VH-VL binders against Myotubularin-related protein 5 (SBF1). Designs and how they scored, part 8

Target 1, 134 residues: Myotubularin-related protein 5 (SBF1), of Homo sapiens (Human) (o95248r204to337)
Amino acid sequence: SLPVSRCSVALLFRQLGITNVLSLFCAALTEHKVLFLSRSYQRLADACRGLLALLFPLRYSFTYVPILPAQLLEVLSTPTPFIIGVNAAFQAETQELLDVIVADLDGGTVTIPECVHIPPLPEPLQSQTHSVLS

## First folded at step 21 (VH-VL)

Design u5 (from t3 with light chain Y96W)
Fold by OpenDDE, last read:
Structure u5 (fold): chain C 134 residues (1-134), chain A 122 residues (1-122), chain B 107 residues (1-107)
Amino acid sequence: as target 1 above (134 residues)
Amino acid sequence: EVQLVESGGGLVQPGGSLRLSCAASGFTFSSYYMHWVRQAPGKGLEWLGVIYTGGNTDYGNEFTSRFTISRDNAKNSLYLQMNSLRAEDTAVYYCAREPWSQWGRPDAFDIWGQGTMVTVSS
Amino acid sequence: EIVLTQSPATLSLSPGERATLSCRASQSIRSYIHWYQQKPGQAPRLLIKYASQSFSGIPARFSGSGSGTDFTLTISSLEPEDFAVYYCHQSYSLPWTFGGGTKVEIK
């Protein structure tokens, strides 16, 4: 991996914590919808880049839009998996999304809807990853 | 009673540093985004930056290199570290509260402190 | 950054008159505009949020309207305590910005 990728991954862990980042990682791998929210476009870009870097060497083949323009908010209603960053000002358009995992980068939280079930990393990989990254 | 009280203002020479504090009471400080806003004498309001609940920050473009916002939730305190101060930094500095909504929908500043005066002069 | 232009800079009126204050954004900010009142020697006070939502405890004579780029704060009938400076504020895009203010003064 490139140094830039390492930095973006480290930043993501610092912003969301190990548990949340691993949840997002598993979510992306299991073809769930991941939405990043932030008031900062830079933070959105960095977070999406970080998550993508974690998936290496796998290539993410679904919708990937680090910064979604306001005129394309209807894309969030797609039935296919995605990793999308959206400015927090458009939060209202995201409230009706019941099957989307939402990561608030500003507040540092991840919300997983009740209907979404992310499989955990198998042991001992989960515990080892947690230990190494701590 | 919900209240914000700024302190730490005073006279400082150009090139100097100053650390302002904002003490919060009457509400769950850790659940709110906190902002700094200043107002030069006889001028309008200027947004300096914000610190979110997770500790992340955003700044006005001209303040990123000189100003640092931090918080101590255990002490219900907000801070503004100002370095390399200039004459044009002379102003009343306000701390302000932004209510937090789900996923950080931007909101208004519903509570303000009374401000602390900073004067940068030789 | 988004520039907010308030007009007029000064509004001279008498008690009982209707005050209409304008705030124009350099680009669309949807409804992410907020209005504050500031009296001399005091901190700003929130009046209206999201263009038209009255904040708690604010008299009914204050109202806001608009969407996109053009916004208006209206005081239906000025009271003596309403003579102050009014600022609009956008929270649509970083950095957050304020208008230059409108001073409502007694004629």
Scores: ipSAE 0.880, ipTM 0.941, lowest interface PAE 0.5, mean pLDDT 94
Fold by OpenDDE, fold request of step 22:
Structure u5 (fold): chain C 134 residues (1-134), chain A 122 residues (1-122), chain B 107 residues (1-107)
Amino acid sequence: as target 1 above (134 residues)
Amino acid sequence: EVQLVESGGGLVQPGGSLRLSCAASGFTFSSYYMHWVRQAPGKGLEWLGVIYTGGNTDYGNEFTSRFTISRDNAKNSLYLQMNSLRAEDTAVYYCAREPWSQWGRPDAFDIWGQGTMVTVSS
Amino acid sequence: EIVLTQSPATLSLSPGERATLSCRASQSIRSYIHWYQQKPGQAPRLLIKYASQSFSGIPARFSGSGSGTDFTLTISSLEPEDFAVYYCHQSYSLPWTFGGGTKVEIK
């Protein structure tokens, strides 16, 4: 599982960039809601796997659904933290989510709502991470 | 005026390679998803792939190994690298624009180029 | 992949007549169907997006309807310039696919 995890993490960094990935990492650690959007189910699965791998050795104990079926979109309204992937075709159902961090894997962007505060990585860890990954 | 202009088409032998270009003008190119669609003579439309604003790509299953889509936002240009070309790749190749939607809701192709003809023949 | 089946393959009508074109998806695509018009030697032109939304500049005689698997493009009264090939396109699921097209020709 180690090689797969490494590849997934690398892919996530390539798709979203260092800053965004670190933001998502911190978001997950601080029990925020993280939603991945993509037109590609493979991309959703890989991204969720990548984020989960970054949390190792911590075991993510909240809702984890790499590919959320359309029938379960109401799950996005849960008050508990989650890491969920949703096909971009269902983006309309996600627009009313005000406290969810949305990562658009296709466009390579992360949107953090104003009401959500993600603590940054402490220095010098953040600077070192950027330096090593650059 | 919003415009897409394809170029680079021509005659190529089987097994050869060809790189098509699409020049965009009249709009903020970097803000749009760009697609390639082809049409064989007398046939219908076939989607080849897309490149998103972040540079990620998706392809039709049969094109993933042979075709590569790229973009240069500084040059307002879209590219299609085609390798290992086959006779069945003979077609008019169109670039098409997909309007941006928040978080990538799929949309239609609102602007098309006039296409460039690629002929694969020995 | 999602298969779009257009019918009929050819529709022969006279100017002024109503044209009804069908596009059926192999599975539900909600409303992620788009319609294009293509004339000989030209690139496709967007007519309708998301099943029923008319694109800017498209004459009112063009309309779209449907949801799920069955979709229809209607031309209420054919004009001479409307004789062309019409394609439906789904953007619901990768890979994106087109229908085989319906040729509207003059009777």
Scores: ipSAE 0.881, ipTM 0.942, lowest interface PAE 0.5, mean pLDDT 94
Fold by ESMFold2, last read:
Formats: C-alpha cells, sequence, structure tokens
Structure u5 (fold): chain C 134 residues (1-134), chain A 122 residues (1-122), chain B 107 residues (1-107)
C-alpha cells in the first residue's frame, strides 16, 4: 500500500520531468509564486500535494489552494508566495501575471517569467537530490 | 495541407481487440493535443478521450478500463487500442485535432479524419 | 458529467428561411461551446467556436450566441447545402460531451 504522498510525488515527476520538478522545489523554497494548470482537477490536487510532499519536513506557510474557484482568480495577484492550482478553462485569466511560475501539467512544461530568478541548488546538493528521487 | 487519416477498422468478434491508427500530415503533430471521437450508426457523436503533449490522457467515463490512447510523435501517429469489444462499440471512429494554444486553453476540433468503421459482431 | 440538450430534434424548413438551433447545458460552461455540421457520410466540420466565433472559411450566414447554459446556432438564410445534422460540444469540463444533434431538413 503506497502512501498518498509518495504516489503524488511520483506523478509530479512523470508529468513534468526531473529538471522541471526541481525548479518548482527551488521556487517553493525561495518563496515564489507557483501556479499549476490542468484540465483535470485530480491532476491539480495531486501536483499540489506532490510539491508539498517534496518540501517535507518543512511546513508550507503561504497561500496553498490546490483548486482555486473561478470567483477567486484575483488571489493570483496577491503579493505573497503561493502554490495554487487553476483549471485550464481559466488559463486566459493567468496571461497578465508577470511574476508567477506556471506549471502546465497537461503540456508537461514549466514557464519561469523573465523577472523571476530561482537560484539553483549547489552542485553536490542538486546531484544528491536528483539521485534520491530518480 | 493538413490531414488526418484513420485506419485499422474492420469486423471483430465480441470480446476481441482492435488497434486503430491515425496518420497526421501537414502540421507539427507533436505540438497538438489529439482526440478520439466515435459515432454509432444513426447516432450522435461521443467523445472518447484525449492525449496531451505531456503524455497524459483523459477518457470518457465508460472508456478508461477498455480503451487506451497513445501517440508516436516520431511517426506522426495517434493510436486507439480497444479491448473487450462489445456490440455497442460498433461505430465510425474519428481522430480529431485540437488547435494549439499556450497552456492548452480548451478548444474545439478544427481538423477531423474521415473515420474508420469498426463492426463488432458474431 | 455535463449534459448538452439540443432542440428541436428535427427542423424542416424551406430554403431562404432562418434556422434557430438550441443547445442547453446542465450547468454553466461559460462560452466553452462549439458547433459542428455533419453531412451524411462525412466527418463533422467546425462552424463556430466559443459560442460566437466563426471558424475560418465558414459562410457568414452561420452565427452563434449565448453564454452560461443557453446557446443558439442561427443560419440566417438556409441554402440547399445546409441540409445536415448539427452538434454542440462543450470543452469546459472533463469528460467533454456533445449534444444529441439537430437534423435540419430542407423542404
Amino acid sequence: as target 1 above (134 residues)
Amino acid sequence: EVQLVESGGGLVQPGGSLRLSCAASGFTFSSYYMHWVRQAPGKGLEWLGVIYTGGNTDYGNEFTSRFTISRDNAKNSLYLQMNSLRAEDTAVYYCAREPWSQWGRPDAFDIWGQGTMVTVSS
Amino acid sequence: EIVLTQSPATLSLSPGERATLSCRASQSIRSYIHWYQQKPGQAPRLLIKYASQSFSGIPARFSGSGSGTDFTLTISSLEPEDFAVYYCHQSYSLPWTFGGGTKVEIK
């Protein structure tokens, strides 16, 4: 019986690949804004859960909304860090956001805006993290 | 010019399996989400599922256990594997293209194949 | 699952008449509704997307309207080639679904 958090982590790596997931991990550690997009509410929930599981034992203290309702899309303009999932039906409302990292779970891509810099892990730590996960 | 051509249809017995192919030409196949849609004789259209560029799939509720959508981007080909076929699976099967958009804004089907007929009968 | 209900099932009209086809969704789908025409023995072809946007190369007599749950396809002046079945399709929520179709017969 696999714990739910291990399944969600495995799914995240399958959907985005190791390089992209490590970028999201570093983004969350350095208090950036992470937006997941998918047509599947289940993929949104699993991806958000997977990213939180990667942060363990750190507790995420900022805005965490795995499935953001359409009525609350203005939350994406908040000045604070977040991990938020939005259904792809509302992707047009995410086009104007300049400082949000977008993880497209259906297309398998992560887009980092020009104005956002995510420091890489030092090479020994990045290699160790890569080996543990792969 | 943009084209989709289905193949692999035919007569199959109940409980059997069949693999349909959809050959794409005239566009960058690997950049597009691809769908299967079917139509039973004299009936309406029924969405079967989608395969995304990231490799995930989504299916209509009744199809997740018996049908598998796959793609081979090197061959510009979309596939539908159908198992445990029943008489009610008798239909014309279409492949369809969804237009490209940044981050996959849900769209219509702008290109359809002509379809391939599957008949499930003893 | 979002159900699309098309009405009427059959429209019998003369050339030159206005045809009005209805599609109602079981819950709001914003404007994620698309319209297709299918002639006998042919694949469907896209006419209108996102409720009201004409697809490339579609005659101006085809137009769409609506938002939320109630949508309409209008053919302003029927031509003989418009004899076909018309389907609505929602792309708002998985699983994607089609309406049951409206058959337009030209007398």
Scores: ipSAE 0.803, ipTM 0.900, lowest interface PAE 0.7, mean pLDDT 91
Fold by OpenDDE, last read:
Structure u5 (fold): chain C 134 residues (1-134), chain A 122 residues (1-122), chain B 107 residues (1-107)
Amino acid sequence: as target 1 above (134 residues)
Amino acid sequence: EVQLVESGGGLVQPGGSLRLSCAASGFTFSSYYMHWVRQAPGKGLEWLGVIYTGGNTDYGNEFTSRFTISRDNAKNSLYLQMNSLRAEDTAVYYCAREPWSQWGRPDAFDIWGQGTMVTVSS
Amino acid sequence: EIVLTQSPATLSLSPGERATLSCRASQSIRSYIHWYQQKPGQAPRLLIKYASQSFSGIPARFSGSGSGTDFTLTISSLEPEDFAVYYCHQSYSLPWTFGGGTKVEIK
């Protein structure tokens, strides 16, 4: 499982960049809602796995669904933190989510709503992390 | 005027390689997803792949190993690198743009180039 | 992959007649179906997006309907310039796929 996780983490950094990945990491740690969007189910699965791997050895105890079936889109309305992947075809069902951090894996962007405040990594940890991961 | 212009087509032998280009003008190229679609003579349309605004790509299952899509936003250019070409790759190759929507909701291809002909023959 | 089946393969009609083109998906694609027109020697042109939304500049005689698996493109009254091949396209699931096309030809 370690090699798979390593590859997933590396891919996540390549797709979103160090800054965005660290933001998502901090978001997950501070119990925020993280939504991955992509047209590729593989990309969704890899991204969620990558983020989960970054949280090791902490156990993520909240809702974790790498690929959310269309039948379960209502899960996105949960008040509790989550890491969820949703196919971009169901993007319309995600527009009403105002307190969810959205990572567009296809476009390579992360959108943090104004009402969501993610604490940054403290210095010098942030700089060191950037240095190590670059 | 919004325009896409393909180039680079021609005659190539089986097993050969070819790089197609698509020049965009009249719009903010970097804001659009770009696709390649081909059409064999007298046949229908076949989707080859897409490159997103961030540079990520997706391909048709049969093309992922031989075809590579790339873009240069500074040059308003889209590229299709084709390797290990086969006779069945003979077709007109179109570039097409997909309008961007928030979070990348899949959309139609609203602008097409005129196409460039690729002939693979010994 | 999702297979789109268009019918009929060829539709022979006269100017002024109503044309009804069918596109059936192998599985539900909601409304992620788009229609294109292609004339000989030309690139495809977008007509309808998301099953029923007319694209900008498209004549009102073109309309689309359907959801799930069955979709229809209708040309209420054929003009001479409407004789062409029409393709449906799904963007619901990768890989994107096209129907085989319907050729609307003059009787």
Scores: ipSAE 0.879, ipTM 0.941, lowest interface PAE 0.5, mean pLDDT 94
Fold by ESMFold2, last read:
Structure u5 (fold): chain C 134 residues (1-134), chain A 122 residues (1-122), chain B 107 residues (1-107)
Amino acid sequence: as target 1 above (134 residues)
Amino acid sequence: EVQLVESGGGLVQPGGSLRLSCAASGFTFSSYYMHWVRQAPGKGLEWLGVIYTGGNTDYGNEFTSRFTISRDNAKNSLYLQMNSLRAEDTAVYYCAREPWSQWGRPDAFDIWGQGTMVTVSS
Amino acid sequence: EIVLTQSPATLSLSPGERATLSCRASQSIRSYIHWYQQKPGQAPRLLIKYASQSFSGIPARFSGSGSGTDFTLTISSLEPEDFAVYYCHQSYSLPWTFGGGTKVEIK
């Protein structure tokens, strides 16, 4: 939809917590690779929409595939930024991706590889966002 | 060492409600995905649902509206709230643990409780 | 929903015989199939996971094979304690499902 979906954004914060969502926001803004994992296709779709809605009004110009079919798993090795969702049944195929930020929607965690550096938001914005959302 | 113990079963009238508990010990409960599985007398196993460490749940198609899975990590306890009970819900109810893995690779059930019997009858 | 069809429903054998139990999935589940043993009045016990991986402490006479849609559990030489019901279980796709079971009973 043209307006930001407040339900998808709220779900994303509920699933991952404020700190993790802000990390994903900064990662997408700084053109990193973001992979969502879940056993639920609905959670994958909602999380991808939520992150995209958080970027609004900025247009996301890179690969956006909320539910990646098994035949296309090779896309995860692309050199370009992405926001992609993959079912947890294929998590073994994601173990060797050294430059991909992994958001586990079922476990409620975000893993940032050691070789990836995500700039934080400036402190006044980060503290204000935490206060409003907590 | 590792144990799961269900409780709260008993006789309930049709249309009634019941809350089952599963007490966990011998492992870091908060780190594991937990499941409920039931077995009607003389029948096979039926998966009811799962609660993840992130707080989400997924249910078998038939159970989404009447059953609610929750957990209290401070009490090392898993719960099943059952509402609008019917005779077909008569079963032994098991809690089960799924082994930990990075990013939640779907696994089997390595630890089971001994089950608690729920009988729905007038 | 993925249906798991176990056959035969009942397998009547003597101690020392080989048991071969079948589980067929309604669509490919790769190797996301697991096997459990259940004795009367007891909870299920995990035997094999991911089609062929033996769970810790399980006797070597239990083995599993298959991929895709067709899976087998083999008990190479039945012991008296092996007479039980056996279930297959898929963890590939929600909702998770079990097969209907195969009862292995004494002839």
Scores: ipSAE 0.815, ipTM 0.905, lowest interface PAE 0.7, mean pLDDT 91

